# VH-VL binders against Ras guanine nucleotide exchange factor D (gefD), part 36

Target 1, 231 residues: Ras guanine nucleotide exchange factor D (gefD), of Dictyostelium discoideum (Social amoeba) (q8is19r433to663)
Amino acid sequence: GSNIIAQQITIIDNEMLMAIPPSQFLHKSFSKESKSPQFHDMVSKFNEWARWTSSEILSKEKLVERVVTLSFFIDLAKSCVELGNYNAANAIVGGLNHSSISRLKLTWERLSTKVTQDYDRLLSLFDLSMNYKNYRDEIKSTKAKIIPYLGLFPKDLIAIEEGNDNFTNNNLINTEKFRLLYQTIKKIQSYQQPLFTFKTSEPIKQYLKNISNGLSEEKDFHSISHKLEPR
Below, E stands for the ipSAE of ESMFold2; O stands for the ipSAE of ESMFold2 at other seeds; V2 stands for 0.75 times the mean of E and O plus 0.25 times the DockQ between their complexes.

## First folded at step 15 (VH-VL; framework fv_ontamalimab)

Design y05 (from x02 with heavy chain R100K, light chain K55R; at its last look DockQ between E and O 0.95; V2 from the best seeds 0.87)
Fold by ESMFold2 at other seeds, look of step 15:
Structure y05 (fold): chain C 231 residues (1-231), chain A 118 residues (1-118), chain B 112 residues (1-112)
Amino acid sequence: as target 1 above (231 residues)
Amino acid sequence: QVQLVQSGAEVKKPGASVKVSCKASGYSFTRYGINWVRQAPGQGLEWMGWISTYTGRTFYAQKVQGRVTMTADTSTSTAYMDLRSLRSDDTAVYYCARDKWYEGMDVWGQGTTVTVSS
Amino acid sequence: DIVMTQTPLSLSVTPGQPASISCKSSQSLVYSDGNTYLYWYLQKPGQPPQLLIYRVSNRFSGVPDRFSGSGSGTDFTLKISRVEAEDVGIYYCMQETQLPYTFGQGTKVEIK
């Protein structure tokens, strides 16, 4: 079921999170793949989770199968949130929100009321408004191990780097800038903790690690979507 | 401090309408939906519907379908329940409750007594 | 709609003694995500309901450990290991596995 798949996704995401050394967050190193390969591996996988979501739904020619698949991915994102994997949950929600998916009116109309409710709950959590306020409030209130949405850290780190000089107006070291950078790095490191509660399913894990090999390219999503539901 | 504060008691005649407000404080209003639950005198709890405070989408119990409109105003962090064509069996205490997803209805308003009397 | 049936409907308990309330659903409350959406609420006299237990067995924040929930599928139980005077009120089970959400009839717990 969706909980078992979410557990394996979370193992994969946590392995990538733990592999990122702190140096990849310094000096805007995350802006260049050559300086931040582990960071970019995780970003690439985030995009892969999103593309997987859209591609699987679009691969279902029959309406009934498409509804089942859409329902599964909503439940999967929900299960990821339950496990504290906000990174994968946000990626899946991104795939559900892709214009090629959101336009599938016949498919969306056939969802159960419960699944539709859960989708709205996911949308509210990952709302971009007010600098991701709902998501940031969620993360602040939890004491449990989580995997945070990785893409938010470059935004925060760039804001600190661009908004502060290395030296004050009096040519002294700007200790406030370096305090802010340090606090952000420490926060990232606080999430870099091993998982001990999930059993690895090697067949499922290998499937999930290699999902790109069978996915439609995003450039084709629009044409596939219009073929499935022309209106 | 998370709170839901509801509007005051109402007395209405059959056929009239009532609009109950539910003002949220202490959390991001758009983060969680709102359930409406009523309780007739001496009776149990009856779910009336749910609203997403983010999307505005609603689901209503069949018994009140067609007579109820639930809305949310994000600028005032206030949910509303408008019940029309009131009947004597709509006499109840009406509660709003926060939809905390997995945790269910974790925070409840104080209740609004609606009395429908000819 | 899922019908929720509570037994007993009324319960008188000597302070310090255990109490047990049964809740049965007309259909399985296990959802396709693997969760069982069964909840317990307490309504003290003159108060709105308050959440006690979510998803069968999880105590809500601030709920004393003398409250415990158990069960699976269609059969669920709320236990109070040692009833105190502050525990009087009406206990409701409720399901969120499907809409419409439905409550049991309530179990009134009172002190002898």
Scores: ipSAE 0.838, ipTM 0.928, lowest interface PAE 0.7, mean pLDDT 91
Fold by ESMFold2, look of step 15:
Structure y05 (fold): chain C 231 residues (1-231), chain A 118 residues (1-118), chain B 112 residues (1-112)
Amino acid sequence: as target 1 above (231 residues)
Amino acid sequence: QVQLVQSGAEVKKPGASVKVSCKASGYSFTRYGINWVRQAPGQGLEWMGWISTYTGRTFYAQKVQGRVTMTADTSTSTAYMDLRSLRSDDTAVYYCARDKWYEGMDVWGQGTTVTVSS
Amino acid sequence: DIVMTQTPLSLSVTPGQPASISCKSSQSLVYSDGNTYLYWYLQKPGQPPQLLIYRVSNRFSGVPDRFSGSGSGTDFTLKISRVEAEDVGIYYCMQETQLPYTFGQGTKVEIK
């Protein structure tokens, strides 16, 4: 079931989140992969979750199998949200929203009403409008463990770095800038907490760590999609 | 404070239409969908349908399919339920309720009494 | 459609005594994601329904711990360990495992 897979994804994402040193969020280090390798590992895995979603759906030549697979990934993103793993949930939703997937009319129309309803709920959560207002409201929740969408931190940190001089008008060290940076780093660290106990399934975890092997490349998605459902 | 405030009571003749409004406040209107549930006098609760306030997609109960239209206006944070070709057995209190996903219908409007009589 | 059947349909309880309400579904409420979408609502006199329990056993925010839900598959129970005057009303079970959502007939709880 999707709960078991979501738990293993969350273990993997949490291990990566815990491994990011605070220094990778300072001095715009995240803009250079060589200065932020653990940060970029987690970004890379986010992109892998998204590509895995799209590739698995496109790999199913038979309509019935494709519908089952699409339903599974919607349920998987839902399960990730339930566990507080918004990073993986957003990645999976990104894969579902890929133009090569959204165009599969025969597949989408065969979904159950409940799965379709859940998909709309996921779309509303990760809506980009008003600077991710729905998502930002969601993560204010009292969930004990949250793995946030990592992609929002660089923008917030860049705004602090570029909006504040290192020195005040009086040529003294701008302690206000460093206070703002510290508060942001402390917020990030508040998410770097031990995961609640999930049972590790080594076969599933190893599969998920190696999902890139054998996946179709994104450049091929369009042609595969049109072969599956020609217009 | 999260609230759903509904329009006032309606008295209608058979064959007419009624449009009930449900104004949301205290949260991002597009974050959660809206369910509509009705309750005939002295009877239990009956689910009528659901609307995504984000996509506009609707699902209706079979018994009202074809007579009901649910809409959402993001600019006013208001959901609407339009029930047409009214019959006397449509007499009920109509509730809107927020779809809080895993938690179910966590916030309910105060209800709108619709009376259909000759 | 999933039919939800509640028993009893009415009960009178002396304040401070326990109450128990059964809800049975015509098919399993376990969904493929591993969750069971069974809910309990209370409708107090003159009020809209209010959520008590979500997904079998989780108390909604602000619901007293004298309310507990249990069950699995098709058989579910709401228990009130000590009924208080404010608990008077009609209790409904409801499922969200599939559309259309369906409610039980309701159980009226009164103080005697």
Scores: ipSAE 0.844, ipTM 0.933, lowest interface PAE 0.6, mean pLDDT 91
ESMFold2 (binder alone), look of step 15: mean pLDDT 94; pTM 0.960

Design y06 (from x02 with light chain D33E; at its last look DockQ between E and O 0.94; V2 from the best seeds 0.86)
Fold by ESMFold2, look of step 15:
Structure y06 (fold): chain C 231 residues (1-231), chain A 118 residues (1-118), chain B 112 residues (1-112)
Amino acid sequence: as target 1 above (231 residues)
Amino acid sequence: QVQLVQSGAEVKKPGASVKVSCKASGYSFTRYGINWVRQAPGQGLEWMGWISTYTGRTFYAQKVQGRVTMTADTSTSTAYMDLRSLRSDDTAVYYCARDRWYEGMDVWGQGTTVTVSS
Amino acid sequence: DIVMTQTPLSLSVTPGQPASISCKSSQSLVYSEGNTYLYWYLQKPGQPPQLLIYKVSNRFSGVPDRFSGSGSGTDFTLKISRVEAEDVGIYYCMQETQLPYTFGQGTKVEIK
């Protein structure tokens, strides 16, 4: 079910999070893959979670199977949120929001009311307005383990780097800038905690690690979507 | 300081309408939906419906379908429940409650007494 | 609609003694593995309901550990290990497994 899959996704995401050294967040190193390979591995997997979501829904030619698959991914994103894996949850929501998916009116209309509520709740959580205010408030929770949405850290770090000079008006080192950078790095490190709560299912984990081998390419999503529901 | 504050008590005649307000404070209004629950005198709790404060989508209990409209105004952080064609069995205390998702209804308004009598 | 049936409908309890409330649903409340949407609320006299337990057995934040929930499928129990004066009120079970959400009839708990 979706809870078991969410657990394995969370194991995979946590392994990647734990592997990122703090140096990859310094001096805008995350802008270059050669300077931030572990960071980029996790970004790549985020994009694979999103593409997997869209591709699986589009692979279902029968409406009933497509509704079941859409429902599964909404439940999977919810399970990820419950486990504290906001990175994977946001990726899956991104896949659900792909224009080739959101246009599938026959499929969306057949969701149960409960699954439809859950989708609206996911949308509100990952709303980008006010600098992701809803998400940022959410991750201040007391959950024992949080895997944050990785994509916000580069945004925050760039804002600190570009919004603050290295020297004050008196040509002294701007210690406030470096305090802000340090606080952000310490926050990232606070999420780099071992994961003890789930058992690994090696077959499921290996399937999830190799998921891109079977995915449709995004360039094809639009034409597949129109064949399924021509409108 | 999360709080839901509801409008005051109302006395109505059968056939009239009532609109109960529920003002949220202390959190991002669009983050969580709102449930409406009523309680007739000496009776238990009855769910009436739910609104997403983010999308505006609603689901209503069948017993009140066609007579109820739930809305949300994000500019004032206020949810509304409009119940029309009132009957004597609509006499109840009406609560709004924050939808904390899988954790349930975690914050409730103080309640609004609606009395329907001829 | 899922019918929720509570027993007993009323309890009088000596302070410091345990209390137990049963809730039975007309259908299974299991949505999926690990997702049974059964909740407990307390309505103290003159107050709105307050959340005690979510998803069968999880204490909501700030709820004392003398409250515990258990059960599975269609049969659920709320236990209060030592009833205190502040625990007086009406206890409701409620399900969110499917719409419409439905409540039990309530169990009134009083102190002798």
Scores: ipSAE 0.829, ipTM 0.920, lowest interface PAE 0.7, mean pLDDT 91
Fold by ESMFold2 at other seeds, look of step 15:
Order: C-alpha cells, then sequence, then structure tokens
Structure y06 (fold): chain C 231 residues (1-231), chain A 118 residues (1-118), chain B 112 residues (1-112)
C-alpha cells in the first residue's frame, strides 16, 4: 500500500537531504551542478518522482487500471504529507498536474469522492500564490520530521543575496545580510536529521532508486495521453 | 486566533430558503475546506456536505442533494450554505466546520439556529 | 451509507472513575493500511462539537491524555481514564472513510 511506499520514498529523500553539505548553498553554488552535486542529485530525484507519477498513469492502457493508478498516486502524496515528506509530495502533485495527466477526463471522473477530496486538499497545500503561503505555513507545524520542498531554498537565498549589499553606505560590513543567509542555512540544517522510525524494505527501496528504467520520456507524454483519451 | 463566525438565527416558513454564512479569520481561507453539519433539536449530528474553498468543488449528502448549494467567497473569507424548499424537519442548528484533512473537523462555528414553522 | 452505532446512549459516572464508550460501524472503516478514518467529538452543553481523537487513536492538540481511542475494523472504543466535571457532554463517533460522513447517535456522559 501507499503508506509503505511513502516510507521508502522518505528514506531515499532523507538520505539525499543528509548528504548535502551547507557549502552547496553558498555563493549561488546551486546554480552549477559541478559546485552542488548532492543538491542536484536531490533535485534530479524530485523530477524523477514527478516523471514516475505521470509515466505510470500513462502506461495504463485500460481505463480501470489507469483509475487505480491515479488513485494510488493521490494516496501516495497524502501519505508523504502525513510523514512530513513535502518534497516528494510536491513532486507527485507536479506529476498529477502535468497537462498530459490533467486532461484525462475519463480517468479523473472515475475517482471516488474521497480521493477527489484528497486531490483538492493537495492542490491547496502546494498552491503557488502568495509565495507558497499555504506550504510555508504548513511546515511551521510540529511534525517530528520534515523533508522540505528543496526547490524553495534557492529562491529564498537568491532574494537575500540580491536584495542586500555586502557593505553599508558607510563602507561597513552589512551584518544583516550575513545574518539572513546564516539563518536560512541553519534552517536547512535543522531538517537534516537522521531517520530511524521506518523499516527499510530493500526490494522496494531498490525499485524506487531505479525507477527511471523503462519510464516513458516526458517529450512523449502528450502523444501517449492523446492515444489513451482522444480529444 | 482561528475562528469561524456564523450568521444569526433565522425563522422561516415551509417552502422558503435560508442562507447561512460562515466567516473565517486567523488562517488562510483557501488552505482548508469547509464541512456543514446540522443538529435537529434533541438529535445527533448530521453531515450535509463539504466544499473545497480552493477549487469550489462540492459534495452533498444525498438527503439534501438538489436542495442545497454551498459556496465560498475568497475575497471575504466567507462560506455560505443555501438550503431551499424548507420543511419543518429542517429545523436545526447548522454548523460550519473547518476541514483539517486527515485530522478531521478541528474548528467549528458557533452554530446558526434555523426554525421552520407555519 | 455507513451506520455508526454507539453504546451506551447515556452514562452516569462518579467523578474520578473511568468511562468507556463503544462505537460499531456497519462496514469496515479501514480505507487502507494505517488509514482508518474514525473520529471522536465531544459536544459540551451549549457548545459546538470539539475534536478529541482522529484516526482511531490520535489525540488532537490540547486534548488531555486521560482520553484514549482504540479499535479496528468495525469496533472502536473511547476511554476516559478519570472522568472530570469538564468532561460532561455528548460524545460522538464519526467516520470519514467514505462519503457521506456519518456520526453515531451520541453518548451522553453525566456526573453522578
Amino acid sequence: as target 1 above (231 residues)
Amino acid sequence: QVQLVQSGAEVKKPGASVKVSCKASGYSFTRYGINWVRQAPGQGLEWMGWISTYTGRTFYAQKVQGRVTMTADTSTSTAYMDLRSLRSDDTAVYYCARDRWYEGMDVWGQGTTVTVSS
Amino acid sequence: DIVMTQTPLSLSVTPGQPASISCKSSQSLVYSEGNTYLYWYLQKPGQPPQLLIYKVSNRFSGVPDRFSGSGSGTDFTLKISRVEAEDVGIYYCMQETQLPYTFGQGTKVEIK
């Protein structure tokens, strides 16, 4: 079920989060893969979670199987949220929102009312408006473990770096800029905690680490989607 | 402080309509949906429906399907429940309650008494 | 619709003594592994309901630890280890496993 898969995804995401040294967030190092390989590994996996979601749904030629698969991924994203893995949850929601998936009217209309409610709740949580306000409010929660949406940290760090000079008008060091940078990096480090609460399932974990094998490429999603449900 | 504040008591004749408001404060209105639950005098709780304040999607209990419309106005952070073709057995206290997802209905309005009598 | 049946319908308890309320559903409330959507609410006199327990056994924030939920499948129990005067009211079980959401009839708890 979706709870066991969400646990293994969370183990994988946490291992990658733990591996990122703080230097990869300094001097805009995250803009270059050679300067931030562990950061980019986690970004790449985020994109794999999203692509996996879309590709699995599109791989189901029969409507009934496609509905079951769509339902599974909505339940999986919910399970990730419950475990505090907002990174994977947001990735899965991104895969569900892909235009090639959202257009599958026959599939979406067959969802149970319960799953449809959960999808709406996921949409509200990861709403982009107001600089991700709903998400930012959510991660202030008292959950014991949080794996944050990684992609938001570069945006925050760039805003601090570009919005503040290194020196004041009096040629003194702008200590407020460096305080803001340090606080953001310390926040990232606060999420880098060991995970001891879930049993590893090696068969499931290895499957999830290798999900790129045999998935449809994103460039093909549109044509596959139209074959499944012609307009 | 998170609050749901409902409109005041109403007295209606059979066949009329009632519109109950539920104004949210202290949180992002579109973050959580709204349930509507009613309680007839001396009776238990009856779920009437749910609205996503983000998408506007609604699901209604079959007993009131066709007579109820739930809406949400994001500009005023207010949810509404319209109940039409009122009957005497619609006499109840009507509650709005915040949908905290898997945690349930965590915040409730104070209730709105609707009395339907000739 | 899933019918929720509570027993007893009323309960008179000496202060400081335990109380136990049973809730039985007409169908399994298991949605998936780890997801049984059974909830407990308390409605104190003259007040709206308040959430006590979510997903069978999880205490909502601020709920005293004298409240505990248990059960599985179709059979669920709310326990109050030591009833206090503030615990007076009507207790409802409720399911969210499927729409429509449905409540039990309520159990009135009074101090004797």
Scores: ipSAE 0.843, ipTM 0.927, lowest interface PAE 0.6, mean pLDDT 91
ESMFold2 (binder alone), look of step 15: mean pLDDT 94; pTM 0.956

## First folded at step 16 (VH-VL; framework fv_ontamalimab)

Design z01 (from y03 with heavy chain V55I; at its last look DockQ between E and O 0.95; V2 from the best seeds 0.87)
Fold by ESMFold2, look of step 16:
Parts: C-alpha cells; sequence; structure tokens
Structure z01 (fold): chain C 231 residues (1-231), chain A 118 residues (1-118), chain B 112 residues (1-112)
C-alpha cells in the first residue's frame, strides 16, 4: 500500500539530505547550483515528486482510474507525514494543489469522506500563514526521524543574512547574526540522521529515482486537464 | 497548555435549538479539526460529526444530518455545534474533541450538559 | 455503519491483578493504506474520555506501559498488566477506518 511507497520515498529523500554538506547552506550558496549541487539535487527531486503527482493523475483518461490515483496520492502524502517525511509530503500536496488538478471537479467530488478529511488535514499542516506556523509547530514533535521541508531553510537563512549586518556600528563582528546562522545550521544537521528502520526495495527505489523519464511536461498540464474535464 | 473549554449547561424545550461553543487555546486552532461526540445519560459515546477548522468542511452522522450545523471561527479559535429541532432523546453531555489525525481524539472539552424537557 | 462490540461489559478487579477487554468489529478495520484505525479511550468517573491507545497498539503520550493493545482485522484486545486504583472507569474501543466513527458499548472496570 502507500506506506511501502512512502518508505522508499523517505529512503531516497534521506540519502539526499545526508549528502548535503553544511557549506551549501552558507553565504546564500543555495542560490547557485554550482555552489550547492547536493542541495539542488534534493530541490530537483522535490519538484519531481510534485510533477509526478500531477502527471499521474492527468494520465488517467477514465474518471474511475483518476479518482483511484488522486486517492492514492492523498494517502501517500499522509503516509509520508506519518513517517516524518514532511519534504515529500509537501511536494505531493503541491502537485495536488496544481491548478490543473484542483479544477478536476468530477474527480474530487468522487473521493471518499475519509480521503477528503485527510486532504483537508494536509492542507492545514502546510498552510503558509503566520510563517508556516502549523508546519513549524508540527516538526517540534517527538518523532524519531524528521525529513523537513527543505525549501523553508533558504527562506530562514536569507532572512537572517538580509536582516542583520555582519559588523556592528563599532566595526565589531555582529555575534548575534552568526549565532542565529549557527543555530539554523545545527538544526538542519540534527535532521541529517541515518535511517535504520526501513528495508530497501530496489525495484521500487529504482522506479522512484527515475520517475521523471515518463512524466508529462508541466506546460502540457492545462490542455490535458481541459480535455479530461472541459467544464 | 492545550485545552478546549465549552459553554455552560443548557435546558431547552422540544423543538428549540442549542448552540454549544468550544474555545481552543494553547495551539494553532486551524491545525487540527474538531469532532463532536455526545453521551446520553447512562449511555455510551456517539460521534456526531467533524469539522475542518482550516477549510470549514463538515461531515455529520446520519442520525443528526439536517438538524446540525458545525462551524469554526478562526478569529476567536472557537468551534460551534448548533443542534436544531431538539427532541427528548437529544438530552446528553456534548463533548468537543480535537482531531489529532491518525492519533485520534487527544484533547477533550469538559462537556456541556443539554437537557431537553417537555 | 461498523458495529463495535465489547466484552465483558463490566469487570471487577483487585488492585495489582491483570484485566483484559475484548472488542470486535462487524467488518475489517484495515484501511487501504495498511493501517488499522482502532482506538481505546478511558472515561474516568465524572471526566471526559481520554485517549489511551491509537492504531491498535500505540500508547498515547503519558499512558503507562501497563496498558497494551493488540489484535488485527476484526478482533482486538486491551490489556492492563496490573490494575491500579486510578484505572477505574469505562473503557471504549472506537474505529476511525470509515465515517461515521463508532464506539463500542463500553466496559466498566471497578476495583473489588
Amino acid sequence: as target 1 above (231 residues)
Amino acid sequence: QVQLVQSGAEVKKPGASVKVSCKASGYSFTRYGINWVRQAPGQGLEWMGWISTYIGRTFYAQKVQGRVTMTADTSTSTAYMDLRSLRSDDTAVYYCARDRWYEGMDVWGQGTTVTVSS
Amino acid sequence: DIVMTQTPLSLSVTPGQPASISCKSSQSLVYSDGNTYLYWYLQKPGQPPQLLIYKVSNRFSGVPDRFSGSGSGTDFTLKISRVEAEDVGIYYCMQETQLPYTFGQGTKVEIK
């Protein structure tokens, strides 16, 4: 079921998280791929998870198949949250929220009540308001393993860099700025822990690592969506 | 300190309405939905419905469908359950409970006694 | 609707002795994601219910390890390895596999 797929996604995401050297989070290095290749690999995979979600749903010409696929991805995002993989969960939610998907009224109205509840719960978790307050409260949980939403750290690090001078008025090092940066980097490093609990399925893992090879391009999503549900 | 504080006891005539409030504190109100559960005197627990405090979507138990409206006011962090066309068998303690998703109903209000008398 | 049936409906136990409560559902509680959404709640005298066990066997935070849940499919059990005076109350099983959520009738646990 979706729990097995979520486990393999989490193995893949954790391997990428573990590979990021701390230097790629400093001096806005994450803004340039040449300075932050491992960081960008994980961002690229995040975008692949999102595009995979949208593309798979749009690939189902028959309504019943599309409903099953939509239900599967909502369950998959929930399974990722249960495992502490908020990065993949947020990516999948992003794919579900794509305008080409959210407009599929015939598909959405056929979801079960349980799946509909779970979608609402996912939306509340990843709500942007109050600087991601719901998400930030969530990751303070006592879960043994957390893979955080990676995209939030550049936002936090840029805010610290841009909101603080490197030097005080007296030409002394602004130690508060560097304390804030250090604390954020240590927080990221606290998530860089090995996984000990999941068995790798090489066929599933290879499929998931190569999903972009068969996906529709985002530029085509709108036209495909309109063909599926013209209203 | 996470808590749900409900409005006080109500005595109503058959055919009237009651609106029970459930004030949340100590957490982000829109993060978790709210379940409503009632318990008639000497009886077990009966689920009445659920509301997403973020979206406002509701699902109701069939027994109360058409007579109940559940709402959430995010500005006051308060959920409401409005039960109309009251009958004597609606006499119960009404609980709100926080929906902790797959972990269940983790925080409960103190309960609101609603008595429907002739 | 899924009917939840508890046995026994009443149980009298001396402190320090074990207790066991059975819960049977009218259909499988296994959901397509692989989870089984079976829960246990305790309602102490004069109090609202409190969560003990979620998803069959997971103790909720702060619940003593003398409480354990087990079972699969349609048959579930809550065990208390050594009953304490504070464990008095009514125990309910509940399912969230499908709406409407449904509770068992309750099992009243008393101290002899």
Scores: ipSAE 0.847, ipTM 0.935, lowest interface PAE 0.7, mean pLDDT 91
Fold by ESMFold2 at other seeds, look of step 16:
Structure z01 (fold): chain C 231 residues (1-231), chain A 118 residues (1-118), chain B 112 residues (1-112)
Amino acid sequence: as target 1 above (231 residues)
Amino acid sequence: QVQLVQSGAEVKKPGASVKVSCKASGYSFTRYGINWVRQAPGQGLEWMGWISTYIGRTFYAQKVQGRVTMTADTSTSTAYMDLRSLRSDDTAVYYCARDRWYEGMDVWGQGTTVTVSS
Amino acid sequence: DIVMTQTPLSLSVTPGQPASISCKSSQSLVYSDGNTYLYWYLQKPGQPPQLLIYKVSNRFSGVPDRFSGSGSGTDFTLKISRVEAEDVGIYYCMQETQLPYTFGQGTKVEIK
């Protein structure tokens, strides 16, 4: 079931999160892969989760198989949310929302009512309006483990760096700027905690680490999607 | 403080309609859906339907399908349940409850008594 | 529709003694994601229902630890280790495994 796969995704994402030293969030190091290789490994895997989602749905020529696959990925994103893995959940939702997927009306209209409810709940959680307000409120939850959406931290850090001068209008050191930077780094570090509760399934983990080997490239998604549902 | 505050009691004749309001406060209204549940006098709980406050999609119990409309107004953070063609067995307390997803219905309104009598 | 059947429908208990309520579903509540969507609610006299237990055995925040849930498949139990006066009311099991959501008939718990 999707909860077991979500657990393995979470193990993989947490290993990458734990490997990121704080220096990769400083001095805009995240803008250069050579200065932030562990950060970029996790970003690359985020994009791979999203591409995996879209590619698997598009690989199903038969409508009934495509509906089952779409349903599975909605359930998988929900399972990731339940485990506190908002990074993978957001990636999967991104894959579900790809224009080549969202246009598949025949597939979407055949979802069960429960799966349709869950998709609506995922959309509300990851709504980008008001600077991700729903997501930011969500991660204040009492969950024991959270893997946050990583892509939001560069946005926050850039906003602090570019929205604050190093010196005040009186030529004093702007200690508020450096306090804000420190608080953001400290918040990231608070998520870098080991997992104790999930058993590794080595066959599933190896499959998930190597999913890129069989995926269609994004440039082909539109063509495949149009072939599946031409209108 | 998270709250759902419902409109006051209603007395209706058979064949009329009733519209119950449910005003949310203390949280982002579009973050969670709303369930409607009713309880006839001396009876158990009956789920009537669900609305996504973000999308506006609804699912209704088949027993009330065709007679109920659930809506959400994001500008006022208020959900509504409109029940038409009322009959005496619609006499009940009507609750709205917040859909906390896999954690269930975590916050309930105080209830709205609807009495249908000739 | 999944039918939820509670037993007993009424339960009188001496204060400080345990209580146990059974809930049976007409079909498995195990969903394809691996979860079992079985919930327990308490409706105290004159109040709306309140959530006690979600997904079989998880105590909702603020619920005393004398409440515990267990079970699997179609058979579920709510236990109160030591019943207190404030625990009187009607207990409902409910499923969210599929729409429509359905409740049991309720079990009234009284002090004797």
Scores: ipSAE 0.852, ipTM 0.937, lowest interface PAE 0.7, mean pLDDT 91
ESMFold2 (binder alone), look of step 16: mean pLDDT 94; pTM 0.956

